VH-VL binders against q9y8t7. Designs and how they scored, part 19

Target 1, 261 residues: q9y8t7
Amino acid sequence: MRDSFLQKAIASAKDRTSLLEEIAGNCSPKPGRPSLSSSIREWVYRVGGAVIAEYKRCSPSAGAISTLDPVSYVQATRDASAAYSVLTEPNWFCGSIELIPYFARYKPVLAKDFIVSETQIRIAACMGASAALLIMEALTPRELQELAAAASRYGVEVLVETPDASHAVEASRLAPGSIIGVNSRDLKTLRVDYEAMLREVSKAREQLPGEVILVAESGIDSPDKALKAFKAGAQAILVGTAFMKNPQLREKILAELLQIP

## First folded at step 5 (VH-VL; framework fv_zagotenemab)

Design x11
Fold by ESMFold2-Fast, scan of step 5:
Structure x11 (fold): chain C 261 residues (1-261), chain A 123 residues (1-123), chain B 112 residues (1-112)
Amino acid sequence: as target 1 above (261 residues)
Amino acid sequence: EVQLVQSGAEVKKPGESLKISCKGSGYSFTSYWIEWVRQMPGKGLEWMGEIDPSESYTKYEKNFKGQVTISADKSISTAYLQWSSLKASDTAMYYCARGTYWDLSPKYAFDIWGQGTLVTVSS
Amino acid sequence: EIVLTQSPGTLSLSPGERATLSCRSSQSLVHDESNTYLHWYQQKPGQAPRLLIYKVSNRDSGIPDRFSGSGSGTDFTLTISRLEPEDFAVYYCMQGTHYPLTFGGGTKVEIK
């Protein structure tokens, strides 16, 4: 038997914890970090939807994605983005915690990694991150609750990534106040099921309290797909590789949003 | 060396159950997904679903979910496609094919195919 | 669902001629990742399909250099530069990363 990708990613993250403890020492969360949820709500109010632009240099299925440096990426994307999602996972996504401070100068930063320890959340906050990703499928219910509580103590918001509406509802119950994501990417196959995600986003929106921010993740590479995700009930979308390849896509998405009566 | 060998042709009546097999050899069976593809007489190829034999994790095309069951027994390197109640519209050639493994810079292509199992359902 | 439309449905050609086969997608086949996972398969009468080209333009192991793939976005082409007798078959395009996985309807390359 081989380990699944998710199991290997979790094991790697656990192994990285001791090194992160050594690097982080007794660092304190950086003060004055802007709120991810507030930025999303402001963009929803202004134009009907928010875009979280993801800076991702490589992935397991694609290898190297783009040669865009952080400065060029920010110049191309900041005017139409509510936030940045920054990969800090080094082994499969070519991420680095050192990327966070640069992006945090401009927008709220979501630290994106396989988070299994409080130390990962603390060091992200020390670097300037406003929010951290918790993956529902990577954690037990108790682990999710404990990590969400730890994030709260550090003043870090949480985006809980889920595969479907039932998990979205449970995640919101276990981690009150969290932003909830529905991911079209299957973590076992790494393939995308965009239509299934739209159905699950719609179901989740119906079941979740109105104040809970819902994010559609992965599989959004066109203005039409972005618009459909917003119409299904997502307040924000998380866009990765498509923006790395075509940063002007965000302007087209914004133009479509402004067409809604 | 690397091959997928499928079970022989089947002739069935509507309402009968059926389970066909796809046996891998010459490679690490649990390291690759197995794909199932249908080809109706004189028609093109249709993806039905897939399975990861290491965990028995499955994905189905929506029209096949509830109509067929995909399973695998990793101890004998064999994947299965089964029907609880066949219909005449299930008459087709069924292929299994090897999918890809994510950490091998995946092609997401079907690189090795079984020879096919012809299923005929008639009254 | 991503729909792949192949044209023409049938190409009637003689050995030695060039075959050009088209595959058009109902939406961009750019995966969220950097690659375009558009593949071509060959199926000879009475046989299982065989992988020819993966990721638009890469020949699979053992595939002769007369087969080439090209394209981007929604428009893709399979070219057989000089048909050999064994090349008369049905050719299918496929996208491999968006659920549900889908095939084109096929192009039959037949002898005149």
Scores: ipSAE 0.466, ipTM 0.789, lowest interface PAE 3.2, mean pLDDT 88

Design x12
Fold by ESMFold2-Fast, scan of step 5:
Structure x12 (fold): chain C 261 residues (1-261), chain A 123 residues (1-123), chain B 112 residues (1-112)
Amino acid sequence: as target 1 above (261 residues)
Amino acid sequence: EVQLVQSGAEVKKPGESLKISCKGSGYSFTSYWIEWVRQMPGKGLEWMGEIDPSDSWTKYEKNFKGQVTISADKSISTAYLQWSSLKASDTAMYYCARGTYWDLSPKYAFDIWGQGTLVTVSS
Amino acid sequence: EIVLTQSPGTLSLSPGERATLSCRSSQSLVHDSSNTYLHWYQQKPGQAPRLLIYKVSNRDSGIPDRFSGSGSGTDFTLTISRLEPEDFAVYYCMQGTHYPLTFGGGTKVEIK
């Protein structure tokens, strides 16, 4: 009788879609949104890797993570970040769709949520998001294809989050042109498996076409872990809690990345 | 009265197969994970892997993957640890324990333990 | 994998004395939920381990007040304020944040 975290998050997202339709009406995607993939490729060209900095106010079971407001966060991270990941999930991550316009002024924004409807993608684009997260484990293959197609119609790039190389390859086939993420976080237990992620990133890199961007997600809380992820074959890393809770760690990771040719 | 009750001690020869059990009672068996922990004679605790009894999804520590099989039968609230071919190096006390899920005020700790099953493998 | 280093390996003390046990992690145990999943277990001879302290400082149900946990980041301590005869046992720390789950090597608290 027990629902997993993912099942509860999906059910909540489906319920929230009705409210989004009600309050957002018939908005159109905001013009002039910068490309997430182009920004990542530029940073890879210049310094050998890209950082997607995640602004996350709270997380499941713990509540508030950091007192850093969006302005302070941008000032601390802007100079070495290729993009911002912005949580719009309100129940576990204290996210809000209203945060997107602020971050979009500075960098491409990845809207991070449990996306189950075209409406969520459209509204994120209306607020200024350049890309949306699709979670492979939360969607059927048909749902993934349909949501990726919808994103394309709205001019929204897709980052498909996967748990391993075989799913990464399948996700790339089902959603051509997508950025592919490999997540070290187990969505059933929410534990981190960083070493398994490195192995899976390496396997995915050798199987995917060279033009496909790979992102390593979760559990990157040190400069050494960031460098190992890039060496395994990721073009970008997604860094969340570590940047918000530890300014010294932020400075160390960013300084290390600025040393990569 | 939440408890985990394990099967009795086993004495086996190298090459033999073995399946030991861990039966939960006093709680919703499918609402928690079952953890397996090995303790070799005179040594410390070593995590082997875990199972979600609701769907039989498993996670193994790398050194145990392919060496043992973890399974569960939710209809009788029982988890299993199985070897197809035992080695002398498998001699140890094997514990099962209850792991908490994120949605049940997660401790991410092992709050209830079985009494242990001693497995002795010798010629 | 996360290595948990417990020190000392053995503590020889008398009943009534204070015991201080250390556990050091090779990397941060802070989860994205902002919780730190560092736990302490007690194992008496011939018995299964018993959960004592979870998430650094929380006593499990039925654990006497003389047991307390503290620490942050990578350095953690289990304190027994006044040893009772029943407290002579091996104590293990464990981390639940990262796969694979790992235990420390244990600290044996023995009677002097």
Scores: ipSAE 0.543, ipTM 0.810, lowest interface PAE 2.6, mean pLDDT 88

Design x13
Fold by ESMFold2-Fast, scan of step 5:
Structure x13 (fold): chain C 261 residues (1-261), chain A 123 residues (1-123), chain B 112 residues (1-112)
Amino acid sequence: as target 1 above (261 residues)
Amino acid sequence: EVQLVQSGAEVKKPGESLKISCKGSGYSFTSYWIEWVRQMPGKGLEWMGEIDPSDSFTKYEKNFKGQVTISADKSISTAYLQWSSLKASDTAMYYCARGTYWDLSPKYAFDIWGQGTLVTVSS
Amino acid sequence: EIVLTQSPGTLSLSPGERATLSCRSSQSLVHDDENTYLHWYQQKPGQAPRLLIYKVSNRDSGIPDRFSGSGSGTDFTLTISRLEPEDFAVYYCMQGTHYPLTFGGGTKVEIK
């Protein structure tokens, strides 16, 4: 009867896949895409942590977030970012697949969308994306495995978004070699549970092999929260709106990272 | 008229079980989360947890997880708060309130409150 | 967990006076959607709480104009411009941005 936001987003993504297939035809993954995981590891080595800066103009609960254009966003954030997360979902996040080539000129790009088909992964790679988001809560175990395998065929890295440590472990098992994200945002209410995320990141770090990259997502809006996420075991953090609208916050997060021994 | 009506006051002894209710009317019960809030005598408000009546998905504040059970029966528009074994420290006024709308409520606030159920636990 | 600190604990005033109530958050309450989910509730003796202000500054339906909310990030204020006899109550702030949802300790506005 009642569809959750996630269910509506999935249905929309399935409808969009047919149009994407028509538009993209037989495009091939763009060669020479930089590795998301390599960039994260380089930043961790140099300064103790990595920032994935998210370009997002709209959200489902608020509508339009910011009118900051991509050029201004890159100019403000490129020196503090290991990668860009680029929303390609058009209906709730005001995203576009066509944004990927712009950001890919500067940093590895994570295509952020409700991905339900290998066509979405292929097209993201054609546009220059280095990685694609797979939302564990949006997929069956079989769908996750099949999409991860498809990403591998296209040379696309996968970031699997999970709500907790047990799902993080399962995601790593189902999609070996993937970057694992722990999301502090509840997908039913969209409220943030930052402290639960810290506990779950710590638990996941203890259970996952050391080579698996952990990303803490959502709820990081201050340097102190960023440092706590890194101390909990995350190698990278994903930060959105604060990076778009607050140059001072970007500078403070970078300063905190540079202070890590 | 949108309202939440709670069950009457309870006087219990330590170790007894108890189930109190919160019945919604005048709105689509499955379209809103139900929130539970405790107020100990002379003290402030404490959020205990919430339930989505459409699928009975629950969230608890960590100190209440395992101490109480939140449930709902959507066929009769009623949410429940239950103890398997009451303690004297459970003595409090318990409120239910209407929370977020399923389609991402714009207020994210508790706009409708039940009248409260006073639970007294003493030997 | 987000700690909300309300001050003063008690405010003794006469009808017609202005009341200013503070609520400070231990962390930013700005949501990713740019809304700040800081709400104010009024509780009179023997009654359930009632929503007054939601998202910092929006009066709920039926709430008199003398009530206003303001603030940003971590510092929030509820103002009652001219106290009426029915306004003597306990006021609670609450945040809905982060789990667990938390309330402030309350400010009692009492008649002098």
Scores: ipSAE 0.548, ipTM 0.811, lowest interface PAE 2.3, mean pLDDT 89

Design x14
Fold by ESMFold2-Fast, scan of step 5:
Structure x14 (fold): chain C 261 residues (1-261), chain A 123 residues (1-123), chain B 112 residues (1-112)
Amino acid sequence: as target 1 above (261 residues)
Amino acid sequence: EVQLVQSGAEVKKPGESLKISCKGSGYSFTSYWIEWVRQMPGKGLEWMGEIDPSDSETKYEKNFKGQVTISADKSISTAYLQWSSLKASDTAMYYCARGTYWDLSPKYAFDIWGQGTLVTVSS
Amino acid sequence: EIVLTQSPGTLSLSPGERATLSCRSSQSLVHDDYNTYLHWYQQKPGQAPRLLIYKVSNRDSGIPDRFSGSGSGTDFTLTISRLEPEDFAVYYCMQGTHYPLTFGGGTKVEIK
């Protein structure tokens, strides 16, 4: 019988981390990193919502790799983005921790990886990341709690990715002060369930304290979907390569945000 | 040699329970999702849902959630589709198919299909 | 829910003729990984469906080169360059990008 993709990704992350422990011990978190949550709140105040633009060169299912270089991506997305989500997982997403310093020059960076160790969080902070992703489905409650505490010690904010409202509520209890994400993308098949995500975002918003930032993740590839996510109660959305494929999407999302009463 | 073999045709009355099966052979059963597809007489294909046999995680199309139960027993490489109370509208051909590979199949398509199980619900 | 609209519903042709089948999606099928999970299946009377084309344009193992797929975003086409007797069947498109997975209504290719 074979292991699931998530189990293999976790095992790989542990192996990668063991090779990087010396580097993590020798580096110091980069000072002056801007806050992800502060940037999101600023954009919500100005235009009614925030966009986290994701730079991802490939994924496990794809033979295709994004040909967009970081410079071209930043030029196309900087003015309409509150933050960058940067993939650092190398084996399935063609990520690299070396990408973080480039994007961090412009906006707060969310380091996106299968994080299973404090070492990964420390390295991300040393590279200039403002926040790190913790995947609730990849961690035990104890591991989530311990990693969130470690992130706090390094001055790293946490975005906890959850599949539904009940997990979102639990994640907020286990990691107080964290940004909470509801992901429309299934971690096993990587298929998107946008309508389910909207329902779960709405339920989570109703149950979570008003000060908790909710992020709708994946499945947002049009202005109408972005608007629906914000109306459901998300303060931010995480958008992948859809911005690159449709330049007018960025302008239309901004225009629609400005029209929300 | 890779096969999905389904249980035989069923004739049932409204209100009866039913459980049909789909047995995989010739491949690692837990490495692929199993898909269930309904085809009503003279109509097209409808995706009902899927199951990961490795941990029995399920996904359903909205209209089938609560109407049917999808399950699997990995020890005998078999997936199941079950009704607690059949309706005449459940009369259809039901197909199982091999779906996504655990490491994300390069196809993402249903490449192996069972022969189908005809379920007839009438008084 | 993604709605896939296939046209025509029925296509009456003779062996040797070209068949062009359309599948239109209500929204984009492009995945964040740059793939488009639009597939084509063939179903003959009394048989289970068979995978024909996956990810828009890739022929599955053993599928003759007279079958080709094309398209992008929301508009997709299956072309059979020269119909053989065994090609008279119902053809379904399916999308795998978004949950729930959905099929088109089918196009029946029948003998004139």
Scores: ipSAE 0.426, ipTM 0.750, lowest interface PAE 2.7, mean pLDDT 87

Design x15
Fold by ESMFold2-Fast, scan of step 5:
Structure x15 (fold): chain C 261 residues (1-261), chain A 123 residues (1-123), chain B 112 residues (1-112)
Amino acid sequence: as target 1 above (261 residues)
Amino acid sequence: EVQLVQSGAEVKKPGESLKISCKGSGYSFTSYWIEWVRQMPGKGLEWMGEIDPSDSYTRYEKNFKGQVTISADKSISTAYLQWSSLKASDTAMYYCARGTYWDLSPKYAFDIWGQGTLVTVSS
Amino acid sequence: EIVLTQSPGTLSLSPGERATLSCRSSQSLVHDDWNTYLHWYQQKPGQAPRLLIYKVSNRDSGIPDRFSGSGSGTDFTLTISRLEPEDFAVYYCMQGTHYPLTFGGGTKVEIK
């Protein structure tokens, strides 16, 4: 039987743990990191929605997405972004933990990786990350609880990525105070189901307490799709490939938000 | 040789149950999804849904969810498409095909197809 | 749902002629990995479909050089440079980027 993409990514993350520990040693979480949830709530208050802009140089097919360097990307996106999602996974996404300090100068940083160990969360915090991604489908309920508790000890917020409303509700119970994401990407096939995500976002919004921040992830490549995600009940959207290809899309999304009655 | 072999043609009456099969050989059955495609007489191809034989996880096109059940038995490298109560509108050719798997250079295309199972539902 | 529109519905040609088949998508088929999962299948009467071209322009194993695919974003073309008798069939495009997976309505290439 061949391993799924998710299983290969998890195995790779476990292998990287020793290297990360050696590089960072016993570093302490960087003080003064801005809150991801506070930034999202502020943008929702001001304009009705928040954008988490993702810096992603390549993806699982090993194809390069964009030639934009981090400096050019920040200059193009910072005025319309509540936060940056920064890939630290090196094998499929061409990520690097070293990117975090640069982006953290400007906005809260979500460290995006296949996080399976407390060490990955601690090192992300040492580099300046405000939040870390936990993938519901990659973790047992006990692992999710333990990693969320570890994040809390390091002052790191958690965004729990889920495939549907029922998992979103369970994730919120298992990791109280976390930001909840609904992902349109099927982690088994890597195909996108944007319409299903909208339905699941709407269902999750109905079931989750109003104070829980809901994020729509993947498949948002136009202002219309962004607007529909916000209307479905998401307070934030996470946009990767579309911003890497066309950073000006951020302005169009902001313009649409400002026109909502 | 990699191949998918489907069960033979079926003639049924409305209300009857039916289970047709798709057997894979010549490859690691649990490494690929099995796709089901319907073709109504004189019409084009419609994707119905898929199954991951390794854990029996299924995905359906919305119009087929609740109409059919997709299942698999990995011990005999066989996938199934099942109806609890057939309708005349179920008359069609049903194909199984080998779907995708994650890899560095996946095609994400249906590269191997079964020969098809003709299902005729009439009074 | 992604709608794939194929045109023409029927293309009547003689052996030796060039066939050009169109497939247009209602939305971009570019995946987050920057591949475009637009594929072409051939179906002869009484037979199962056969994969011809995957990811816009890649010929599957054993497919003759006369078959080529091109396009980007939402507009795709299958070209048969010099029709052989065995090429008279129905051709379907399919997208594998978005759920649900969808096929075009087909283009029938028939003898004049």
Scores: ipSAE 0.539, ipTM 0.797, lowest interface PAE 2.4, mean pLDDT 88

Design x16
Fold by ESMFold2-Fast, scan of step 5:
Structure x16 (fold): chain C 261 residues (1-261), chain A 123 residues (1-123), chain B 112 residues (1-112)
Amino acid sequence: as target 1 above (261 residues)
Amino acid sequence: EVQLVQSGAEVKKPGESLKISCKGSGYSFTSYWIEWVRQMPGKGLEWMGEIDPSDSYTYYEKNFKGQVTISADKSISTAYLQWSSLKASDTAMYYCARGTYWDLSPKYAFDIWGQGTLVTVSS
Amino acid sequence: EIVLTQSPGTLSLSPGERATLSCRSSQSLVHDDANTYLHWYQQKPGQAPRLLIYKVSNRDSGIPDRFSGSGSGTDFTLTISRLEPEDFAVYYCMQGTHYPLTFGGGTKVEIK
């Protein structure tokens, strides 16, 4: 018998929540946090698409993957990023909530973790995060609704990560006003199905109201793949390791966006 | 000894149903994925899909989705590949193989292979 | 779909010679976790494939030192430094980075 990666990550997050509740006390969301959705919409208006740049120091299968410290990363990516996705999961992604305040100085921050409690959302907001990731596959429908409602009470936007168009539609229904992500990264194997993601993004765009922001996640490691994701109907893309290793990729993606009518 | 043992060769007519098996032994069956690979006569290898025997989660290559069903029975350490209606174009050698799970340093390679099941579909 | 192109299709050599087999991918095989999931398999006539090399350059258990893998991104090589009689077979590369998993067309290494 072997637990999936997702099951282990969820169990770890639940254990961390108890400690966080003791430490968090009565902290309040930091005022003046910029809106993630507003930044994405402004970037889409200006150049036709938005990039959420992910700062990720390790992964469960590779260990250390980052060649840039946070200061160098911001220096390399700030001008072309609508937002930062910051890993706060410590066991497999070498994340830390302490990273949020630094990135929040420059752009809206999406706190990226296996979020299973209101406490995780509140603490992210206390550190300066504008948005929190909710993984549909990690949550029951009731848990998704309750966490989205909690985020709303803290003034935290939600990006709901889904595996396909049908789940994207369901997520938008369960958590109205949320940003919707399509991530064809298989949470059991951690492989990415980029072509399936394009199909599912296209289907989701057709079915979702036009005002719902759609994000394509995982597998975007070239300007061509970024362009195809935007043409499929995504307003934003989430780029991790490739962006950290090649700052020039950022500029090339923006150049391609400027050419899309 | 870690092994995957497949069911014997099959000769079928178009339109018939078929279910072939792949039995694991010598390891924790639910700790690994089972992969299915097709090799048409004189041709190369084609990945068909995979299953996690611990919860029966499946992933199919798009050309095989709806054409075959992959399943597993963890109580007897056996995975299955099934057709509801065979076509002549299904004539091939079918291999099962063991895929590595997500672990901190997975190979993501097929390290143990079954001997293959030859399926011949002709009138 | 990632297309893996293997070359040459057939390589005719004598025992003792070096074999160099190429596998090129249509897209980068570097995973978001920074690993490159490019693997090599050997298939002898009438037999199931056997794993030789995983993640570009790691020999699987029991694989002789004469087999080595190298490469990065989209361009990969399997080298057999000194062919033995038992090495005459078809060799396939496979990528595990992206769904769907795909195999190359194979390179047949045959005796002259």
Scores: ipSAE 0.307, ipTM 0.732, lowest interface PAE 4.2, mean pLDDT 88

Design x17
Fold by ESMFold2-Fast, scan of step 5:
Structure x17 (fold): chain C 261 residues (1-261), chain A 123 residues (1-123), chain B 112 residues (1-112)
Amino acid sequence: as target 1 above (261 residues)
Amino acid sequence: EVQLVQSGAEVKKPGESLKISCKGSGYSFTSYWIEWVRQMPGKGLEWMGDIDPSDSYTKYEKNFKGQVTISADKSISTAYLQWSSLKASDTAMYYCARGTYWDLSPKYAFDIWGQGTLVTVSS
Amino acid sequence: EIVLTQSPGTLSLSPGERATLSCRSSQSLVHDDGNTYLHWYQQKPGQAPRLLIYKVSNRDSGIPDRFSGSGSGTDFTLTISRLEPEDFAVYYCMQGTHYPLTFGGGTKVEIK
């Protein structure tokens, strides 16, 4: 399912880009977008870690995950979230760019999609997104550099998602100033390798300059796992499905940050 | 007709090398992972690792990495488990099983199992 | 590593009785896709394991209705509503959500 799913997602994104280019016209990035990196650094300074809460309604294999509405989600998460990750991919994740303006009222928004064009980045910024996801495994080095440069032109920060420490180092070199994510999810089986992710986060932290923000992006569904990710060297964690399906677990993970000495 | 057939029982001495096989038939071999599972005498099941036969990409449980090598030859629909130097503690039944479907809604379960290969290592 | 704890280790029952087997996970088995990849296998003496239940509650092809699975997150149950002679075997739970894949220690269902 790795290359088959990823290749289908990329092809779909390219088709969607053509439509977006017709619709987008000359829209300008929305002014006053809060910085994702600044919010993460503020939370790290205040409590020792940051949470990027992901609003995701569907997934490729499960279909609909949760019917929890954006208003209820924000009410439950805003006081302990540094940012929101908002799915804009419509075919597998039930995402929409129309969700961005609502979440952007409260926190910096990371637009989460299979981004293959600068048009996707520009439109996300027009809707109020502060940052865009670039998936290293979905892009050539040249494409990564070009999209990072495009994001910079629109005042959009980049989170580069990587599978391991060596790619994290390379991503930081290819896209200087980017936030770096480590997600050891096996793209062939979609299984979570949480312990491998912790090892790779630790290795990446040792090799990356201290000013580079590291985000841990897989398998965090408990307070203990969140703490271990921070101890490994991540400044932020990205938490998705666990928040959508289990409000009690969500509250426990968020509360844990306030107890870090 | 979908089945996995494993090679026969082996009796070896410590320090000897061994390669056992698992042959798939009745399905697209490269569309499914092959899983390797160990069962020590009188003990439970232990996942050792798996392989994607389409490109020989492997995952290992940490205690087996460096102890065994998992490989596959997709031209003959056969996966292998190999030891360079056997230990008495390797005495076990070894099963291969069919893993994840190559599609968007996999079970992520082992739906077809080989009959097992008994490996006895004694001195 | 995800630890799966099965209880009891041995369950001694007579044909016709209900068997309830427990499998508890050291952490959540909910995948990011929303599915829970907890599976149950049956192993008879001298035989390879056989898939019974996948993703908590789905019976595999050919598995009799008397077998059912339930549970969520970290606490799972396999129920055999009325034991038949051929059901006396060892049962293993397995999680497919996280690498490394792990099995429980097994529950032996034996004739009383």
Scores: ipSAE 0.265, ipTM 0.691, lowest interface PAE 4.1, mean pLDDT 87

